# Miniprotein binders against q5jf28: the designs that were tried, part 8

Target 1, 318 residues: q5jf28
Amino acid sequence: MERERLIKTVEAILRGAGYRVARLDLKGSCFDLVASRLFLLLFIKATVNIDTITEEQAEDLKRLAKFFKASPLIVGLRSKSGELEEGVVYERFGIYALRPETLYDALLNNELPAVFAERGGLYVRINGELLRELREKHGYSVNELAQLLGVSRKSLLNYERGEQAVSLDVAIQLEEIFDEALAEPIDILRAKVEADLNVKPETPLEREVFERLKKLGLGLVKVKKAPFNAISTEDDIRLLTGIDERKTRSTIKRAEMVAEVGRIVNSGGVFILEKTKAEVVSEVPLIPKESLEEVKDADELIELIDKLKKEIKEKLFS

## First folded at step 19 (miniprotein)

Design a1
Fold by ESMFold2, look of step 19:
Structure a1 (fold): chain B 318 residues (1-318), chain A 120 residues (1-120)
Amino acid sequence: as target 1 above (318 residues)
Amino acid sequence: DPELREARDLLEQAIELLHEAVRLLQEALRTGDSSLLEEALDLLTEALHIVQEAIELAQSTGSDDRAIRRLRFAWMLMRLAIIIAREAMETGDPELVELALTLLEWAYEMIQEALEILSK
């Protein structure tokens, strides 16, 4: 499967650059990889055709990125229009999209991309102040340089003021004229996105659990396309929170993914089930919905979660 | 045209080295023998250099960009496989050997597609 190979390639790039990485195997998820290194956190959706990402997936990816102060990325090979170009940044739903080679160059060669795709072609933002300095140093008037580039005088003034990106062709001409790097890189590793964090519960069980968690003092950020249903939060506490009717094979797989993601984003995990006995799967507690009625506040819930995790560690080493 | 023929010959050499490196990694996975990882790394490093030479030669002849892009992608996959296999040797993690194999299988396919394009 070409998508599976793409996900593994992205994992290898991240590992090669020294990132800790968690790879998900969950169809329809808003991300396939999450990775961290020092002050950087990336949530990555890998898809062969970048136009197949859905609005729901993109909005959830942005929600996770906003909550965790991470940079969201789409990594792919082609679009509706054809193959993606190496070194070019595309955009879908406000998220940067690019080829694996472009990510490789950014992380392993410390060379951020500078070219972006927009309606009408390929563009570059340039250092307008440096452009003005170079023009004056070489003795060109604004008119003379505009003529040489085939652009209007107004456009050239906009370039020098930093108010307009240049076409790729103009950027190449400028490099030929001045023999100087003018392109400004696109910081794909620290992209800031906006997202609406107000998403309603999807099921009656989810609504019941969210209401109780809120009564315990936890804030909630709902997501639809992830191995967990929400992020439960209070101050420095973060819980990747799953909700199911009962323990199934799917529940176990999702708990395993939550554990791996949690290690990367420094967050705990919990699954709240309609009926089950309390247990731990892959360091993620599974607790019955009734346990929420038996704790008084968020502190007691956190202690219950920590107690269950401690019990499994003691059994493994005692 | 002799330079294009040389590029194709280099790529066929790289394929032979890659095939042997894959065999060694598969055996290392089966047996747990880390010395096989070291042998595979030597072959991959040689193959990587050969692919880079083939890319430079194909570029100098003005060869089809579709072939060159595939070779660059293959080069990246092979470089990553070397890095991942070295981590596998340091950690003893067989999943990293499996990851390296996945990368190399894709690289192999990309080199073969490039060869077809260069052979018209």
Scores: ipSAE 0.883, ipTM 0.959, lowest interface PAE 0.4, mean pLDDT 91
Fold by OpenDDE base, look of step 20:
Structure a1 (fold): chain B 318 residues (1-318), chain A 120 residues (1-120)
Amino acid sequence: as target 1 above (318 residues)
Amino acid sequence: DPELREARDLLEQAIELLHEAVRLLQEALRTGDSSLLEEALDLLTEALHIVQEAIELAQSTGSDDRAIRRLRFAWMLMRLAIIIAREAMETGDPELVELALTLLEWAYEMIQEALEILSK
């Protein structure tokens, strides 16, 4: 109940901000929502407790974000230490985590958070050059200002160099002394993350399919915690690729999710099965792995996918 | 504290308005009558203003920050529900009405929890 309400709240925030949104009903997925507006793409994990995200989920979330040039976000209410604060950016596995209110302010009010949590304290990054200029303009020596703030001379010099974050209390004091905003906002909507895109297939079937897709010229990015098993790519071609042994109810549901996600990230979808008849589910073809032997390259694979989509539309309207 | 009592009275009024708005949205979902959405939006707008006033009063009295945080969260949920319900009225999408209802149910719970804290 609480998780579902959280997901719906995040969906509402994104929709209210004019994003196109796809919501996933997939337990254990590295993301629950994907959203797009203009040049911004967001992959969002919604979790009541941000400390419940696994490293594997976080790595897949960063991998998707890196591949699609998107920002990953965790939206939650609590941590192991207590409730999350509004306007505060937390971090888990190199991913920004925040409350729904903080996302609301960023998306609907254009108010980016400046405060971040680290090691049980609240900190701000400040414009160190501006701090130096203001200090000199007001006639304070480094020692005088450091003493006024209750910090060491070394700490103040590190602040002016941008080498050290400032405690929230000291940041407030600085802004009060100079009557000027010094806090640098955290661009949670354009988070840059690093991820390894070279993850190996886990199953024998995935290995076989990956080797065949590589022979067709496709690059592959393995994803573990998504409705798809990989992203297949060549130039402008991007396919959210599911891999299953056989058609199940889970295959159908994941194909539906792949269709929705695909619309947001401007990517096609395909499921490759060990054993199936060629069919289409929510505009996503389910093809037998043997069909990959009938095509010579990635373009012929796309032509096959498009042909299957067209044939089924014609059958549904005939 | 008179101001704290006033804040509680305002929150009780907001709860009543929310309850009626939820009823109207549920009926709109059942009947497809968009006029009920408009009436619900009016009630929600009034309730939103009342919750804002209650937050300001609770802040001025130095009330429990846990109550204030819940009220701010409720305010956000109500604001979102208004946006979503307006989109529902324009598009006729019943899923948006269901979304708005979910937000308002949670807002209601948050206001009740805040009211309980402010009553201690």
Scores: ipSAE 0.880, ipTM 0.956, lowest interface PAE 0.5, mean pLDDT 93

Design a2
Fold by ESMFold2, fold request of step 21:
Structure a2 (fold): chain B 318 residues (1-318), chain A 120 residues (1-120)
Amino acid sequence: as target 1 above (318 residues)
Amino acid sequence: DPELREARDLLEQAIELLHEAVRLLQEALRTGDSSLLEEAADLLTEALHIVQEAIELAQSTGSDDRAIRRLRFAWMLMRLAWIIAREAMETGDPELVELALTLLEWAYEMIQEALEILSK
């Protein structure tokens, strides 16, 4: 119940900041929300304890973020170590993690966080050039300021060169001494992540479908923890691609989620099934795998998808 | 401490406003009457000011940080509920009313927990 409330709180923050939002209800998914506004795209995993995200989930979240040029985020309340502190950025699997209040401040108050957690405590990166200018303006030598702060001369030189983060306590002392903001914000909205995009198909059907899509000129990015199995792509074409043996209630629910996600990330959707008659669920075609033999390239696949959508629309209104 | 007692009294008042706002949202969901959403938003505006004042009093008395953190979280939830209720009025979307209700129920619990901490 606390998890559901957290997801809804994050949705409300995003809506309040003017984002278009899709919220997922899929157990084990690598994300619970995707949201876009102008040039920003966020994929968010919301979990009460941030240490419960699995490596598979985190890797898929990073794959989606890398592919869509989005910022991945984990939003939570606690870790194994206790309560998360507001205004502090944590990191799991290379993904920033933070409290909903921190996200609220970033999006609704334009106050990006500056404090991050590492082994040993809380730290801040500071504007080293400004620090040097303020020290000189106030008449402090490097040695004098270092002694006032209780740090080594070498550390102070590293701070001024931008080569070392300061402890939170030192950052507070600096701002008290100089009456200036020295902290450099952490851009949680444009985080860059690294991801391994080489993931094998999980089933013989997936392998067969991937081979057919590759023959059409589409690249594939496989994901394991999403309502779709892969992203099929070439140039302007992006298809959130699901693969199932047959149409089930789960297939329909996943197609509905693919439609919602697709609206946010400006991508089409399609499900390729071993057995089915062609149909459309929420603007997402479900087609038999042999339909891929009826087209010669990615452009013709898109034409097939559009044709199916038109045919269903015509029948609905006849 | 009279200032701490004042903070607790303000929070009790905020709880009453929140309870009435929840009742209005539930009725709006049943009836589709968007004027009830506007009434709830007005109560939330008042509750937001009251909770902010209570936070300031609790901080000035050196009160337990656990209570203050809960009150700040509740304030955020109430602010978000206000925003979402406005969107519900504009769009007519009952799912947004349900979202606002979820936020307010959590805010209510956070204020109650803060009151308990402040009363020990």
Scores: ipSAE 0.892, ipTM 0.962, lowest interface PAE 0.4, mean pLDDT 91
Fold by OpenDDE base, fold request of step 21:
Structure a2 (fold): chain B 318 residues (1-318), chain A 120 residues (1-120)
Amino acid sequence: as target 1 above (318 residues)
Amino acid sequence: DPELREARDLLEQAIELLHEAVRLLQEALRTGDSSLLEEAADLLTEALHIVQEAIELAQSTGSDDRAIRRLRFAWMLMRLAWIIAREAMETGDPELVELALTLLEWAYEMIQEALEILSK
């Protein structure tokens, strides 16, 4: 109940901010929402407790974000230590985590959070150059200002160099002393994440399909916790690629989700099965792996996908 | 505290408005009448103002921060429900009406929990 309400709330925030949104009903997925507006793309994991995200989910979420040049976000209500605070950025596995209110403020009010939680304290990054300029303008020596703040000379010099984050209490004191905002906002909408894009296929069928797609010129990014198994890419070609042994109810549902995600991330979808007849589900072709032997390159694969999509449209309207 | 009593009275009024807005949204979902969405949105506008005033009163009295946080969350949910209801009027998408209903149900729960805290 709480999780579903949270997902719907995050969806509403994104919609209210004018994003195109796809919601995924896939338990264990690394993301529950994908949203796009102009040049911003967000992959969002919604979880009541942010400490429930697994490392594997976080790795896949970062992988997707890196590949699509998107920001990954965790939206939640609480952690192991208690409720999350509004306006505070948390972190799990190098992914920003925040309350719905913090996302609301960022998207609807254009108010980015400046406070982050680390090691059980609250901190702010400040413009160190501005701090130095203000200190000098007001006639404070490094020693005088450090004494006024109750910090060491070394700490103040590290603040002015931008080498050290400032405690929230010290940041408030600085803003009070200088009557100027010093806090640097955290751009949660343009988070830079690192991820390994060179993950190996897990199953024999995935290995076979990956090797075949590579022979067609496609690069492959394996994803474990998504409605698809990989992203296949060549230049402007991007395919959300599902790989299954057989068509199941799960295959159909994942194909539907791949169609929705594909619309948001401007990517096609395809499912490659060990054994199937060619069919299309929600504009996503399901093709036998043998069809990959009938094409010479990635362009011919796209042509095959597009042909299958057209043939079904014609059958539905005939 | 008179201000705390006023805050509680305002929250009770907001609950009544939310209940009526929910009724209208449910009827809109059943009938497809978009005019009911507009009426619901107008009630939510009033309820948003009332909840904001209640938050300010609760803050001025030094009330429990747990109540204030719940009210802020409820306000956000109500604001989102208003936005979604307006979008539903334009699109005619019943899924948006269902979304707005879910938000308002949660807002109601948050206001009730806040009232319980403010009544101690």
Scores: ipSAE 0.880, ipTM 0.957, lowest interface PAE 0.5, mean pLDDT 93
Fold by OpenDDE base, look of step 20:
Structure a2 (fold): chain B 318 residues (1-318), chain A 120 residues (1-120)
Amino acid sequence: as target 1 above (318 residues)
Amino acid sequence: DPELREARDLLEQAIELLHEAVRLLQEALRTGDSSLLEEAADLLTEALHIVQEAIELAQSTGSDDRAIRRLRFAWMLMRLAWIIAREAMETGDPELVELALTLLEWAYEMIQEALEILSK
């Protein structure tokens, strides 16, 4: 109940900010929402406790974000240490984590958070050049200002160089002394993350399908914790690729989710099965793996996908 | 504290408005009558003002920050429900009405928890 309410709240925030949103009902997925507006794309994991995200989920979330040039976010209410604070950015596995209110302020009020949590304290990054200019303008020596703030001379010099984050208490004192905003906002909507895109297939069927898709000229990014198994790519071609042994109720649900995600990330979808008849689910073709032997390249694969989509649409309206 | 009592009275009024807004949204979902969505949105506008005033009173009295945080969260949920209800009026999408209902149910719970804290 609480998780579903959280997902719906995040959906409402994104919709209220004018994003197109797809919501996923997939347990264990690395993301629960994907949202797009203009040049911004967000992959969001919604979890009541941000410490429940696994490293595997976080790595897949970063892979998706890196591949699509999107920002990954974790939205939650609490951690192992207690309730999350509003206006504070947390981090798990190199992904920003925040409360719904912090996302609301960023998206609807255009107020980016400046405070981040690290090692049990609250910190701010400050404009170090501006701090130096203000210090000199007000006639403070480095020693005088450091003493006034209760910090070391070395710490103040590191602040002015931008080499060290400032405690929230010291940041507040600086803004009070100079009557000027020094805090640098954290752009949670344009987070840059590193990820390894070279993940190996896990099953014999995935290996077979990956080798065939590579022979067609496609690059492959394996994803473990998504409704699809990989992203297949060549220049202008992007396919959210599901791989399954046989058509199941899970295959159908995953294909529906792939269709929704595909609309947001401007990508097609396909499921490759070991044994199936060619069919289409929510505009996502389910094709037998043998169909990959009938095509010569990625363009012919796209033509096959488009043909199947058209033929089934004609049968449904005939 | 008179101000704390006033804050509690305001929150009780907000709960009544939320209950009526929820009723209207449920009826709109059943009937497809978009005029009920407008009426619900108007009630939410009033409730948003009342909850904001209650937050200000609770802050002025130095009340428990846990109550204030819950009220701010409730206010956000109510504001989102208002936005979503207005979108539902334009689109006629029943899923948006269900979304607004979910937000208001959670807002109600947050206000109740805040009232319990402010009553101790």
Scores: ipSAE 0.888, ipTM 0.960, lowest interface PAE 0.5, mean pLDDT 93
Fold by OpenDDE base, fold request of step 21:
Formats: C-alpha cells, sequence, structure tokens
Structure a2 (fold): chain B 318 residues (1-318), chain A 120 residues (1-120)
C-alpha cells in the first residue's frame, strides 16, 4: 500500500511537471518509473526505505541511465536512520536519493536542492570564488573569518578553493554574515553516473541469442532487473530485448511494459523466445530465435519487426 | 494557545473539504461527469489555502516539526491532486481520477496524523 502510493505520487509529480511517464508494475525492477521531457530523461526507483535498494538494482539503474544519457533517481520517505528531510539529497550506490517534496520543488518550482547528507551530517557546496570575494569585500582576513565561523584556517581555504563541502550550520552562518546565497544547487535532473555496460548473459538461451544478435552487428547491454533482458543497439537502432524460453503470462506483462518504456525512451521492443509462433503483444513482436537466422543484419531484423507489427494491425482492423 | 487552536480548527475544515472532494471524484469515476471534477478542483483550491494557513500558525507557535512536515506533504499531495483533476477534465482519462483519489486519501491520512500530534 505505502509503496504504491509513493509510486503514484512520483507519477503525479512528473505528470504535473509536463513529463511523459511510464509506470512499471514489476516487483524487483531497478526502476518503477521512466519519464521524459524535452532533453531530460529520468529513471526513478521509488522505495519507501531508500536502504532497501540492492546493489544489483542500483547497478542496473545506473547502467540504464548511462546508456540512455538519463539521470537515475531514488525517491523515498525514510532510511535506516529515520525519515528523510525535505530539500536534502541523499546518496545510495552513487545514485541521488530524495523525498517526493524535494522532487516536487525541483520539477514544479525549479528549485534544486543544495543540501546533501554525508556520514551523518548535512553539507553544502559553496561557490568558493564568491566566498573569497565577499570575505575580501567585507575586510575579513582568512583567520578572522575562520575564527568567526569556528572552523580552521585550512578548512576556510579549502572552502574558497571548492575542495571541501561546508557543514550546513557554517553555510547558514556565511549567508547570514554576507547576506548572499552561497550554496551551489545539486542538479539531480542531470546526474552523471558510471556503470559497466559489459555484463555477460546469465542463461544458455541468453548466450545463444546474444551471439546471434552480435553476428547481426548489434551491440548488447545486459540488464538483470528490468522487464527486458538486454538493450540491442546499432547506430540509431535501439531495441528493448526480452528473452524467454516460453510465452508465459509474465512474458505478456513484460512485453506491455516494454511497449510503454519504449515510447518514453524512443526505442523499439522485441521478445526472442526459444519456442514460439510469431505474434505481437502491445505492438511488441514475440519471435522465435530461429527468425534471427532468417535475417542477415540489424536492418533486416527491424524490417521483420515492422512487418510483423503491420500484419497484426491489418488483422485487427480487417 | 489560541493560534494552535485556530490551526486545528482550520485542519478540521480542510478534512471536510477533502472528504467532499473525494466523494465528487468517486462520483465522477462512476458517472463520467466532468463537472464534478471541476467542483472537486474548486474545493481543493480552498483546502490548499486553509492548510497553508494552518502550517503558518503551527510554525508561529513552535509546534512539533513532525506535524508541520506532514502538513507540507499533505499540501503537496492536494496540489498534485488539483493538477491531475484538471488534466482529467481535459482528457477524460479515468486513471487520472483514480490517481487524484490516491493522492487525496494519503493527504487525509497526513492531516489526521498532524492533528493528533497538535492535540497532545
Amino acid sequence: as target 1 above (318 residues)
Amino acid sequence: DPELREARDLLEQAIELLHEAVRLLQEALRTGDSSLLEEAADLLTEALHIVQEAIELAQSTGSDDRAIRRLRFAWMLMRLAWIIAREAMETGDPELVELALTLLEWAYEMIQEALEILSK
């Protein structure tokens, strides 16, 4: 109940900000929402407790974000230490984590958070050049200002160089002394993350399909915690690729989710099965793995996908 | 404290408005009548003002931060429900009405919890 309300709240925030949104009903997925507006793409994991995200989910979330040039976000209410604070950026596995209110302010009010939590304290990055200019303008020496703030001379010099974050209490004191905003906003909408895109397939069927898709010229990014098993890519071709042994109710649901995600990330979808008849679910083709032997390259695979989509539209409207 | 009493009275009024807005949204889901969405949105506009005033009064009295945080969260949920209800009027999408209902149910819970804290 609480998780579903949280996901719906995040969806409402994104919609209210004019994003196109796809919501996933998939337990254990590395993301619950994907959203796009203009040049911004967001992959969001919604979890009541931000400490419940697994390392595997976080790595897949970063992998998707890196591949699509998107920002990954965790939206939650609490951590192991207590409730999250509004306007504070947390971090889990190199991913920004925040409350719904913080996301609301960023998206609807254009107010980016400046405060971040690290090692049980609250900190701010300050414009160090502006701090130096203000210090000099007001006639404070480095020693005088450091003494006034209760910090070391070394710490103040590190603040002015931008080499050290300032405690929230010291940041407030600086803004009060100079009557000027010094806090640098955290761009949660354009987070840069590192991820390994070279993950190996996990099953014999995935290995076989990956080797065949590579022979067609496609690059493959394995994803473990998504409605698809990989992203297949060549130049402008991007396919959210599901791989299953057999058509199940889970295959159908994942194909529906792949269609929705595909619309947001401007990518096609395909499911490759060990054994199936060619069919289409929510505009996502389900093809037998043998169909990959009938095509020579990635362009012929796209032509096959488009042909299957067209033939089914014609059957539904005939 | 007179101001804390006023804040509680305002929150009770906001709860009444939320109950009526929820009723209208439920009826809109049943009937497809978009005029009920407009009426619900108008009630939410009034409720948003009342909750904002209650937050300001609670802050001025030095009330428990846990209550204030819940009221801010409730206000956000109500504002989102207003936005979503207005979009539902334009699109006729019943899923948006269901979304607005979910937001208002949670807003109601947050206001009730805040009232309980402010009454101790």
Scores: ipSAE 0.880, ipTM 0.957, lowest interface PAE 0.5, mean pLDDT 93

